# Ledger of designs, part 23: miniprotein binders against p73408

Target 1, 371 residues: p73408
Amino acid sequence: MRQILIAPDSFKGTLSAGEVCQIALDVLAPEFDCVAHPLADGGEGTLEAIANNLDGQWQTVRVQGPLPDQTVDACYLWLPQEETAVIEMARASGLPLVPVGEHNPEIATSYGTGELITHAARRGAKQIQLAIGGSATNDAGLGLLMALGWQFLDSQGQSVGWGGQALGKVAEIIPPVLNAFPQVTVLCDVTNPFYGANGAAQVYAPQKGADPAMVQRLDQGLRHFARVVREFDGFEINFPRAGAAGGMGGGVAWALETKIESGFTAIAKLTQLEQAMAGCDLVITGEGCFDHQSPQGKVVGGVLELAKKINKPAIIVAGQCQLSQTVLPNVLKIFSLVGPDMPLEKALQHPQTALKKRLVQVKQYLIQSQN
Below, E stands for the ipSAE of ESMFold2; O stands for the ipSAE of OpenDDE; V2 stands for 0.75 times the mean of E and O plus 0.25 times the DockQ between their complexes.

## First folded at step 7 (miniprotein)

Design z7 (at its last look DockQ between E and O 0.79; V2 from the best seeds 0.68)
Fold by ESMFold2, look of step 8:
Structure z7 (fold): chain B 371 residues (1-371), chain A 104 residues (1-104)
Amino acid sequence: as target 1 above (371 residues)
Amino acid sequence: SDEVEELARAIKYLAKLIKFIARILEERGDKDAADKLKELAERIRDLAEKFEETGNPEYLKQAEELVEEVAELIDEVLEKAEKTGDPELAERAELLARMIEYLE
């Protein structure tokens, strides 16, 4: 066991995936040869995890925010060697950008995310990885598409405008002619369809500020838009995952002829996780699951499945861990930050100390096992 | 491969633009040209999807033949639109013709 891959998720609310890796390197590196491979699932910390793995250039762009009179400085990661931009929708069109009490998915727009895509394309991006978690919007990506040159007109020939309220007004769709055709891959883990009882509006719009009457109007707008899309080119937009980010999954997949990919899968491919793991003797992964009732996260689960696939042993370090969710043949041992010597309150207050203690125990376990 | 996916996506988007022009033609009363373009667009899209799924260059070759047929129809549409003073149709036909030339 000479080469150890450190491939964790962030410990949400306490430590980034990169910080987890650094602590592990500091504890293990003198005795073990360690490689840091911080990960994410397309949500919090995605750009930072990729930036820790690949040489990238942060690009900051002044764009339209989620509210019509709002501008924001949003950043994305440009990867020139990969000719790829990684964009988190939430940095331009995310719910955290909306002041408390002003949440309104009927007016929130995805236009700023489209401006980030345009900027990346002009910089030379051939591929765009678009993480769509944390959105403020229910506009099916209309704002994004308008920034890319699409026109959506009402029955009077006028622009339908921005926001979820615009969807029900669409009567005519005018696509742009694209001189360059960048590949946009949407990163998404939810399976909700575009509309209906399990659709974007019914399930997610309340969390974005919609009352029940607004939810019904938004759902009807999505249904209307789906009909107009079908009339335009026969595309059936109401498929699984299409409802992600207020219909962004469906809107972008339709308009740009793109696919929707699991966030972990896309990040693992981009950072070449399988190749990195194949070159190691052992994998250490982990997450900050301090809610004992939650199942294991997508990153830990994905790392463990890959490790099993290529027959690599694994160790798990987590805040608290539900054993039934992590029992796989290649898991050697599970270490919980919370335990008799580290109660939950103390672990949350001193997460670096808690993690270091457990990694020292991992180190001791590994030394004893090789003897 | 990434090249197969990129090319297939571009061809599928081209089919979307062909359908858009067909809709304009239908609105202008040229149902024969509209129906022909709609049929070609659907066949082109189907071939692009099969090319994407299989990587088989035969599907790409068949799609290219249909795109050339579209190009001929679009040239005719452009000439008629300019003669009859329909600047919206002329602009869209010219842009589609340019995209076809770029993809070739």
Scores: ipSAE 0.694, ipTM 0.888, lowest interface PAE 1.2, mean pLDDT 89
Fold by ESMFold2-Fast, scan of step 7:
Structure z7 (fold): chain B 371 residues (1-371), chain A 104 residues (1-104)
Amino acid sequence: as target 1 above (371 residues)
Amino acid sequence: SDEVEELARAIKYLAKLIKFIARILEERGDKDAADKLKELAERIRDLAEKFEETGNPEYLKQAEELVEEVAELIDEVLEKAEKTGDPELAERAELLARMIEYLE
């Protein structure tokens, strides 16, 4: 009996990675010994994918929401065997928590995300994986840092307060003593710098409620904060990826001496993907983007790179794909959900049916290939 | 390794705190002490980065020796702050001393 590792990303907007795995198990498991290993890139679905792979415990904490007068119940994932907490900032400081019409990155704070970090540290975390997608904020992580004991003071020695509007007021920075504090790794695949035309405010603040005048004020605030940081310890905060989550990528990396990593890389290591793949004869991976044709995403790309490294064959099941098996190492065949027999509209309306139909073809291909 | 990254991070953060104290001393007019702490902080950070890149414990040992020098300077700063009645400087220097003691 062939052993198959099913290691997909989510089909964004249609199916979770866990749902993809379940459909694959339902189709393939009667003929093959299948292991589900749902993956993510550090964005939507990350906590659920990790919890499905590892014995995770959900922790619910009442924290500051993105708006000053808001309290939210936010959950994070505690992994006792790994002594690791996985925190998704959007659960405490994300756009979905802000009522329609109230989005405002000048006042939105990341303080609640810092409270989750503090709770995880108190729980005994040695490592924290911080996924920073979906933020409501443009505060460079100042709220988060303030929750950890950092002080940001204005020219009159008073706290600058919360929100993106606070950045332009910072005149003095006072760091805390972080005894026995866990290592924080920031997970994101955004490459934007801290400020400028391709920076945090210019690119992402509009979706968080900023009008053009507000975008300019936020960008000027980020520029000012970058100057203050450089005066503080010589750090150049305007690096690629620093603009993630309203500058939180840069702020946290600077303040906590941490790194920004690919979500896939961190998740693959945490879930021991390479070891799981080594124990199988074949890997099936996939992802979907139905609006634009993407040749290869971070998850699929990473899985294929690992498969090549350890000499394992791979099959790709994707929503839409322009790639040929001849251009990808170790790929036996590519199956697209959308094709002549399955138009885009039908696949979007019935994604589970579309995926099941394609997996039946994968099953037939595998059976025939044994001859 | 994860342990190498954790230790390097802690040492880099310590270097950040040392630079912060140096800046306070500079603002108070103690340029000599400020310059010494800035130099030590930069050397400690450089060693932490080399340790992170190579995993070579020799860099960690050298950083620990420089941290001992910082501890001696901080004791002098605390004594001076006590004599001059500067509670802000004393508070910040005590926080740095506690972090140095923890890392040992």
Scores: ipSAE 0.684, ipTM 0.871, lowest interface PAE 1.2, mean pLDDT 87
Fold by OpenDDE base, look of step 8:
Structure z7 (fold): chain B 371 residues (1-371), chain A 104 residues (1-104)
Amino acid sequence: as target 1 above (371 residues)
Amino acid sequence: SDEVEELARAIKYLAKLIKFIARILEERGDKDAADKLKELAERIRDLAEKFEETGNPEYLKQAEELVEEVAELIDEVLEKAEKTGDPELAERAELLARMIEYLE
């Protein structure tokens, strides 16, 4: 065993995937030939993780912010070799961009995300990877689609405007002619339907500043929009994942005839994770908390499934581990940052030191296993 | 392949635009033309989905034949819109015709 792939997720709130890779390289080299392959789930740090794996160019664009009177400088990643743009909607239409006390999913618009897509298309993007985590919006992507040339009119033939308040007013839809439009792939890990008890408004609108009355109005708006879409072309927008980012998953999937993919799957394909892993003898992966849900769809779970598929052994380095090693037959060992020698509080205060300490133990384990 | 997926998506979008024109025709009282375009749009979409799933170029060829039939019908719609003085219908039908030309 000489070649090791280091393919971690971020340690949420403490270390980026890139930082985890760097620390692993510093500890494991030169004794092992290590390849860094930072991953993400389509959430925070997705652009940075991809930028570390591929030759990318950062693009900064002045766009509409989540609030009507707001403009923001938003960045996206251009991959010239792949003719692909990677866009995080949170950079234009994200919750952190809304000032404290001004959170309102009836008003917040995704229009700026559509402007990023338009800019990428003009730059020559044939493919767009659209990460839709961290949204401030519950507009079903109406703002985004309007920026792409879609018109949504009320019963009087006037534009419905922006935000979740617009959904219940839609009476007519006018699609644009899409000349050479890039293929947009929506990256999403949630399974929420478009509306209802588990829908976009009921589950996520409260976190975006909605009170109970606003949640009901937003859900009714989504139901109304779903009916109008069905009347328009027969499409059923109330499917699993459609509720992502306040219904943007459903709205974009419908309008652009695209599928919603898991963030991990899309990033793994884009960064050629399988090829990189095939060239290595061992995979080291990890996340902040490895729990009973981790094998079923997070970055670490995806890495382990892929490793199993191609018969590669794996090591997990987790901030905290709640699972026994017996759960995954291809996992050689699980290392937890937190242990008798490293209390949780210390690990949170000094994550780099905690990770380095565990990676030294990983190194020792690997050396002993070769003997 | 990525190419199959891209082309299948484009054909599905075309089917969406055809349904849009069909709706306008229905609003104008041309139910026969609207129903025919809706039928063609559904068949085109089904073929695009089969093409996406299988990569079999025969489904693409069958879709192209139906798109040609749509193109002929759209030309008739354009002529009718010009004769009746319906600039909105003419403009929208012209946009669909351009999309068809782009996919050929």
Scores: ipSAE 0.603, ipTM 0.846, lowest interface PAE 0.9, mean pLDDT 91
ESMFold2 (binder alone), look of step 8: mean pLDDT 84; pTM 0.824

Design z8
Fold by ESMFold2-Fast, scan of step 7:
Structure z8 (fold): chain B 371 residues (1-371), chain A 105 residues (1-105)
Amino acid sequence: as target 1 above (371 residues)
Amino acid sequence: SDEVEELARAIKYLAKLIKFIARILEELGDKDAADKLKELAERIRDLAEKFEETGNPEYLKQAEELVEEVLELIDEVLEKAEKLGDPELAKRVEWLAKLIEKLEK
């Protein structure tokens, strides 16, 4: 019997990666030995996908929210076998937690995300995977770092406080002396630098509630902080990816000597995707829209590159397909949910039915190919 | 490898702490000791980066030798800090010395 690895991303807005796997198992498992391996790119659905792959324990912690007078119950995933915690900053410091009309990146803090890291470290985490999408903040991770014991002082020797407005006040930095180092890996797929025309404040602060005057103040704050960091230890914080999550990519990389990695790469390593794929004869992957021009690290693209590396054939099931000029030679066939027999509106109204219909066609294709 | 990355990060963080202590020492007027610590910190960081890139234990061994030189200078810094009556500086330097000693072993 042929062994098939089912390794999809979510079909954003319609089906989780776990739901996609379950539908594929229902259709294919009677005829084939199937292994479900739901994936994510570090964004929406990441914790759920990992929890479905590994024996994970949900942890709920009451922490500081993005606004100074706000507390939230935020959850993260603890993986005891891997001694790893997976944290989505948006669950503690995210834009969706801010009421409409109260978005303000000058005051929004990442402190609560730091509290989740501290809780995970006390639980025994040796590794922390930190997904930084969806932030409400433009504080360069200062709140997070303060929760970890860092001190940022103004010219009068007082704490600078929270929010993006604090960045321009930093005159002195005092690092904590850590008895143990939980290794933090930041998961991020944007390439923006720390400051400037393509930097954190100029590109992302408007969606977080900043008007043009606020954007200019926030960018100047990031520039000031970059200068103070350079004077502190010579670190050049204005690198590609440093602007992610209001500069948190740069701040955390500098302070914790951490790496920034694509979400897919980190999740593939954590779930042992390569080993799972090596144990199978074929991989089926998919997402809501397939385009080979997508950034490096996208789930489907990453799965296909890995499959090519270890000489495994692949089938793609996509919600809506825009064919690229470049297709990997190990791709056997692409199945699109949307087509002449399934209009976009019908697929959106009945996503489970649309996916099941295409998986039945995948099954028939595989049966026919055995001759 | 995860172990190589973890060790490299710890060594880089130690280099950061050594530079912080050097800066404070310079503010206290000991430019000679500050300059020596800054030089050692930069060399330790460079070796940590080479170790991270190659996994070659020879770079780790060279970093350990430089850490030993840092420990000798830290003893002088601790003695000076105690005489100045700065408990927070003394506490940070003492913890840094303990952290470096643990990494070496």
Scores: ipSAE 0.614, ipTM 0.832, lowest interface PAE 1.5, mean pLDDT 86

Design z9
Fold by ESMFold2-Fast, scan of step 7:
Structure z9 (fold): chain B 371 residues (1-371), chain A 103 residues (1-103)
Amino acid sequence: as target 1 above (371 residues)
Amino acid sequence: SDEVEELARAIKYLAKLIKFIARILEERGDKDAADKLKELAERIRDLAEKFEETGNPEYLKQAEELVEEVLELIDEVLEKAEKTGNDPELAKKAERLAYLIEK
C-alpha cells in the first residue's frame, strides 16, 4: 500500500491547513495509507497548524497591547512534550489589535510580547519559537526586552519609555545579570536590514501609520540605537533580517544571542517533517494561491526542496496557479482548484467542495499510476 | 543539536555580561582590569561560536579555563573595592556573574 504524507499550507482566507488535511484524508485514506502533517510559514495559521501536528495546549494571558493604554487577552501555544512555547507577536503587539485611524509606530510597544515570553518561561518552557510577523511596532523589540528585565535609559538616567520614539533617546543599556529565560528563536521571512532605504522604518512604518516625517524620525531612531549597541558590545545590528517587525529581529537577536530562522524551517524541524516524509512514498502539498501576483509560497517551496533532497515524489494542489513554471523534477503533477469546471468565484464560495473535487482527481491519478 | 546551540548561546550571553562588567570598571577608572575582561569575553565568545559550529567539547574545556581567569579578576577587583571603599553595585554584579559562570 502506498504511504502518502499530506503536508499543505493553509488556503488563506478559505481553509486552514488542518481542514485541508482532513478533506484529503476523507478522500484518500480508503485507498492509501495517509499521514496528516499540516504546515505554516510563520504567518496566519501557524499556531493552529502546529497544534494539530503536536497536540498543543492553548494559553491565554492578559498582557499589554500595542497601544500604551491597551490591554489584550493573547493566546500562545504550549507544547508540553517538546517543552516549547510558540508565540505570535501579532497576538499581543500586532496591527489587527489597533483600531483604524489609531495606528502609530512612534508609540506602539512590543512589551506585551515580552510578557508572553515571561509567562511561557514560568510555565516551564525550555524553548520559545517567536513568530514576529504582523507587528504594529517599530521599537526594535525594546518593549519586549524591557519586559524581560532589560533597562534602556536616557541621558538623565530615566527609562526611555515605549514606542519607536524611545529609540533615539537611548544613552545607556543595562542587561539583566541573571537571565533564566528559555532559549528564543525568532521566526522571520523578510531580509530587510535594521535601518536605511530598505530598512524597517522606510519599508514597513507607512503600513503601521507613519507619514513621511515620522518615517524619517523612526529611521533616525534606529540608526541612533544601532550606534549605541555598537558602543555597548561591538555588535553590528544592521544585518539582513534585522529590520523585521520594526527592528525586533535585530534587537532580539543581539540582546538574547538568538538566531533568526525562516518560519517554514523552524516549523519543519519542530514537527519532524523530514522524518515524516522519509517514512512515506509520496508527498502531497499545497496552498490557496488565488492571487496571480502571489509567488509560490514558502511552505510549498520548502516541502518541494525537502522532497527533492530525500528523493520523494510530490503532487501539488493549489488554489490558482497562472504560470506553468519549471518545477523540481520530482513533482509528478500540479492540480489547480480553479479550472474549466471550477471558476474562481465558486471556488472562493465553496472551498471545501472545490478542494474535494481536485483530491478525487488526485486519487484517480494515483490509482491509474499504480497500474 | 539543540543542546549544543542552547549551551553556546548561554556562553555568548555570559561573554556579553563580562563585557558589561568591564564597562563598569572602565567608568570607575580601572582600565587594566576592564581591558583584560574584554579580551577574555571575546575569547570566550569565539570558543562558544566554534563549539556551536562543530559540537566539539574541546572548545567548552577551553572556555572553562578562561572563565576561571574571569573569576580570579573579579575577586581581585572586589578585594580592591573593599579596601578603597565599598562599591555595592559592582560587588552585586560581580557576585551574580560568578554564579552564572558556575552553571
Scores: ipSAE 0.585, ipTM 0.803, lowest interface PAE 1.6, mean pLDDT 86

## First folded at step 8 (miniprotein)

Design c1 (at its last look DockQ between E and O 0.67; V2 from the best seeds 0.00; counts 0 for: other shape alone 3.005 > 2.5)
Fold by ESMFold2, look of step 8:
Structure c1 (fold): chain B 371 residues (1-371), chain A 82 residues (1-82)
Amino acid sequence: as target 1 above (371 residues)
Amino acid sequence: SDEVEELARRIKYLAKLIKFIARRLEERGDKDAADKLKELAERIRDLAEKFEETGNPEYLKQAEELVEEVQELIDEVKKELS
């Protein structure tokens, strides 16, 4: 085997995708020629995974936080060779930025995410990959759009303000001129529509701090906003994935004429995963998945689908794996970090040791397979 | 074909702006101009989508011709308002 691609997700809560790659490189060398290709699915760790693949420049910007009186220093990744910025909404408008007990999607704003987009555009970005996971907001992107120059006015001609509470007040929309504005791609893996029983408010607002009465108000606000958007230009905003991030998926797609892609698909394209995999003889992928009940993640699934498509064999290294080798025809073997020699609690306390131990077994397996 | 997708996106956004202008004209009582702009915006958007799907430059050329028609109509309205 001439070349091995190491293409993992992070082992969430324990090891970054880059750390997983480095441990694999250290263990498998010099016997095997390994290439690191750390991945993510558009959630936490996305910027770090991309920074490990491409020459990027971290940009720190002081922006509006989720709460109206809050500012934060938020980072995004500038990729000058690709003329692309990668922005995680959660770094400016994310739920972790909100103090315990102050979670409130009726007041939380996405304005700071719009400020990051503006900064990236001024930096020279032609494309923006916008990861929208982990938001504190249910404002349909109104804050983000206001930072870009959109005006949302009530029946008295005054600004509706920020937050999910503003949605029901919108009576008039005034778009900006967006000459030479970068192409924004929204990275989204949930399929929820804008409103309704499976919509943004009813499914996701409770975990952002909404009680049942607030959930109903937010859902009513989203329905009202959808009507105003339809009146404005005929756009049907209540489509699959529109409900992501408190309606951000729908709001940005409508307002900026942008596309929504899965996080893995966008990251795989940006980092040229298919080209990297085509140059290898074998792929090693993996994920933490220490929660025994979780199915395989989007990264592992996507890597395996691609490997099957271009006829590359694969090995899986996971925290705990629910898949059988017999149902995955291009998977040579599956290695679980947790086992009789490495119980779950020990693996969580010593994840680097647990991973290294399994990668030694991978190396031994590969050496024996060559004979 | 990133260049095709980007150009189509910009044309679709322009169609959105044209619809906004049309609504403003309707509010002022310029119903004939508003109706024409709405029609042109819908046709421009349709052509942008076909250009995006096919890469066929004929759709882009047709969209550009409609944008020029939009500009002429806007100039006529501005002259009347002066």
Scores: ipSAE 0.653, ipTM 0.867, lowest interface PAE 1.1, mean pLDDT 89
Fold by OpenDDE base, look of step 8:
Structure c1 (fold): chain B 371 residues (1-371), chain A 82 residues (1-82)
Amino acid sequence: as target 1 above (371 residues)
Amino acid sequence: SDEVEELARRIKYLAKLIKFIARRLEERGDKDAADKLKELAERIRDLAEKFEETGNPEYLKQAEELVEEVQELIDEVKKELS
């Protein structure tokens, strides 16, 4: 029996990667031996995708929310076999947690994300995968680091407090005496530097509630903090990806001496995608929109590159496809949910039905190819 | 490989702590001790970076040996900073 790995991304706005896998299993089994391997890019749905692949335990912790007076019940994923915690900062310090009209990246803190990390460490985590998408914050991870025992003091020896407003006040840094701390890997796909025209504040603070004047203050705060860090240990924090999550990428990378990795790469490693794929004869992958950027994209592109590396054929099932089949030599066929028999509007209204319909065609194609 | 990478990270963090301790000693007027610790921290970091570049575990072993040399001093300073 031909073994098939089903390794999709989410169909953004319509189906989760897990839902796509389930529909594919329902259609392709029992004629094919199918293995579900839902993927994510470290963004929304990352925890759910991992939980579907690995024996994970959901942990709920009451932590500091993004606002000073706010507490939230935040979930993270514990992987006991891997001794790994997967944490999404958005669950503690995310933009959706801030009430309408209260968005303020000068005040918003990442402290609750640090509390999740601390909880995971106490639970026995040797590794922490930290997804940093969807932040409400522009605090360079100061709140997170404070929760881990870092102290940031002003010129008077007082704590600088929380939020992006704290950055420009930092005069002294006191690291915690940590004998052992889990390895934290930051998952990020943005390339923004720490500060400047393409930096954290200028690019992302507006969507977090910053007006133009606040953006300038936040950027100056990041510049000041970068100088203090350089004076502290000689580290240059203004590198590509450092601007992720309002400078958290840079702050955590500096403080914890960690690297920032691609979300797909980290998830693929954690879920043993290459091993799973090596055990299969064919890979089915897909996303919501497969375009000219998709082959170089995060999940689908990564899957196709891996499939090519280990000489596995691939099929793409996309919500929409703007590319002809000839673009990727290891791709057997591309199936689009949208077609003459399925208008875009109908596919958006009934994504499960649309996907099922295409997967039936995939099944037929596979059966015919075996004959 | 993951364990070795984690060791490298830990060593780099220790180098950071040693630099911090050196700065605190300098502020107290213990310049000779501070300069020695700064030198050791730089050597430890350089070895960790060489490991990251080459993958040769011998660099980590050398870094660990240097960490052991400063461990007593680190422990003393930890007591003072607590």
Scores: ipSAE 0.520, ipTM 0.808, lowest interface PAE 1.0, mean pLDDT 90
ESMFold2 (binder alone), look of step 8: mean pLDDT 85; pTM 0.835

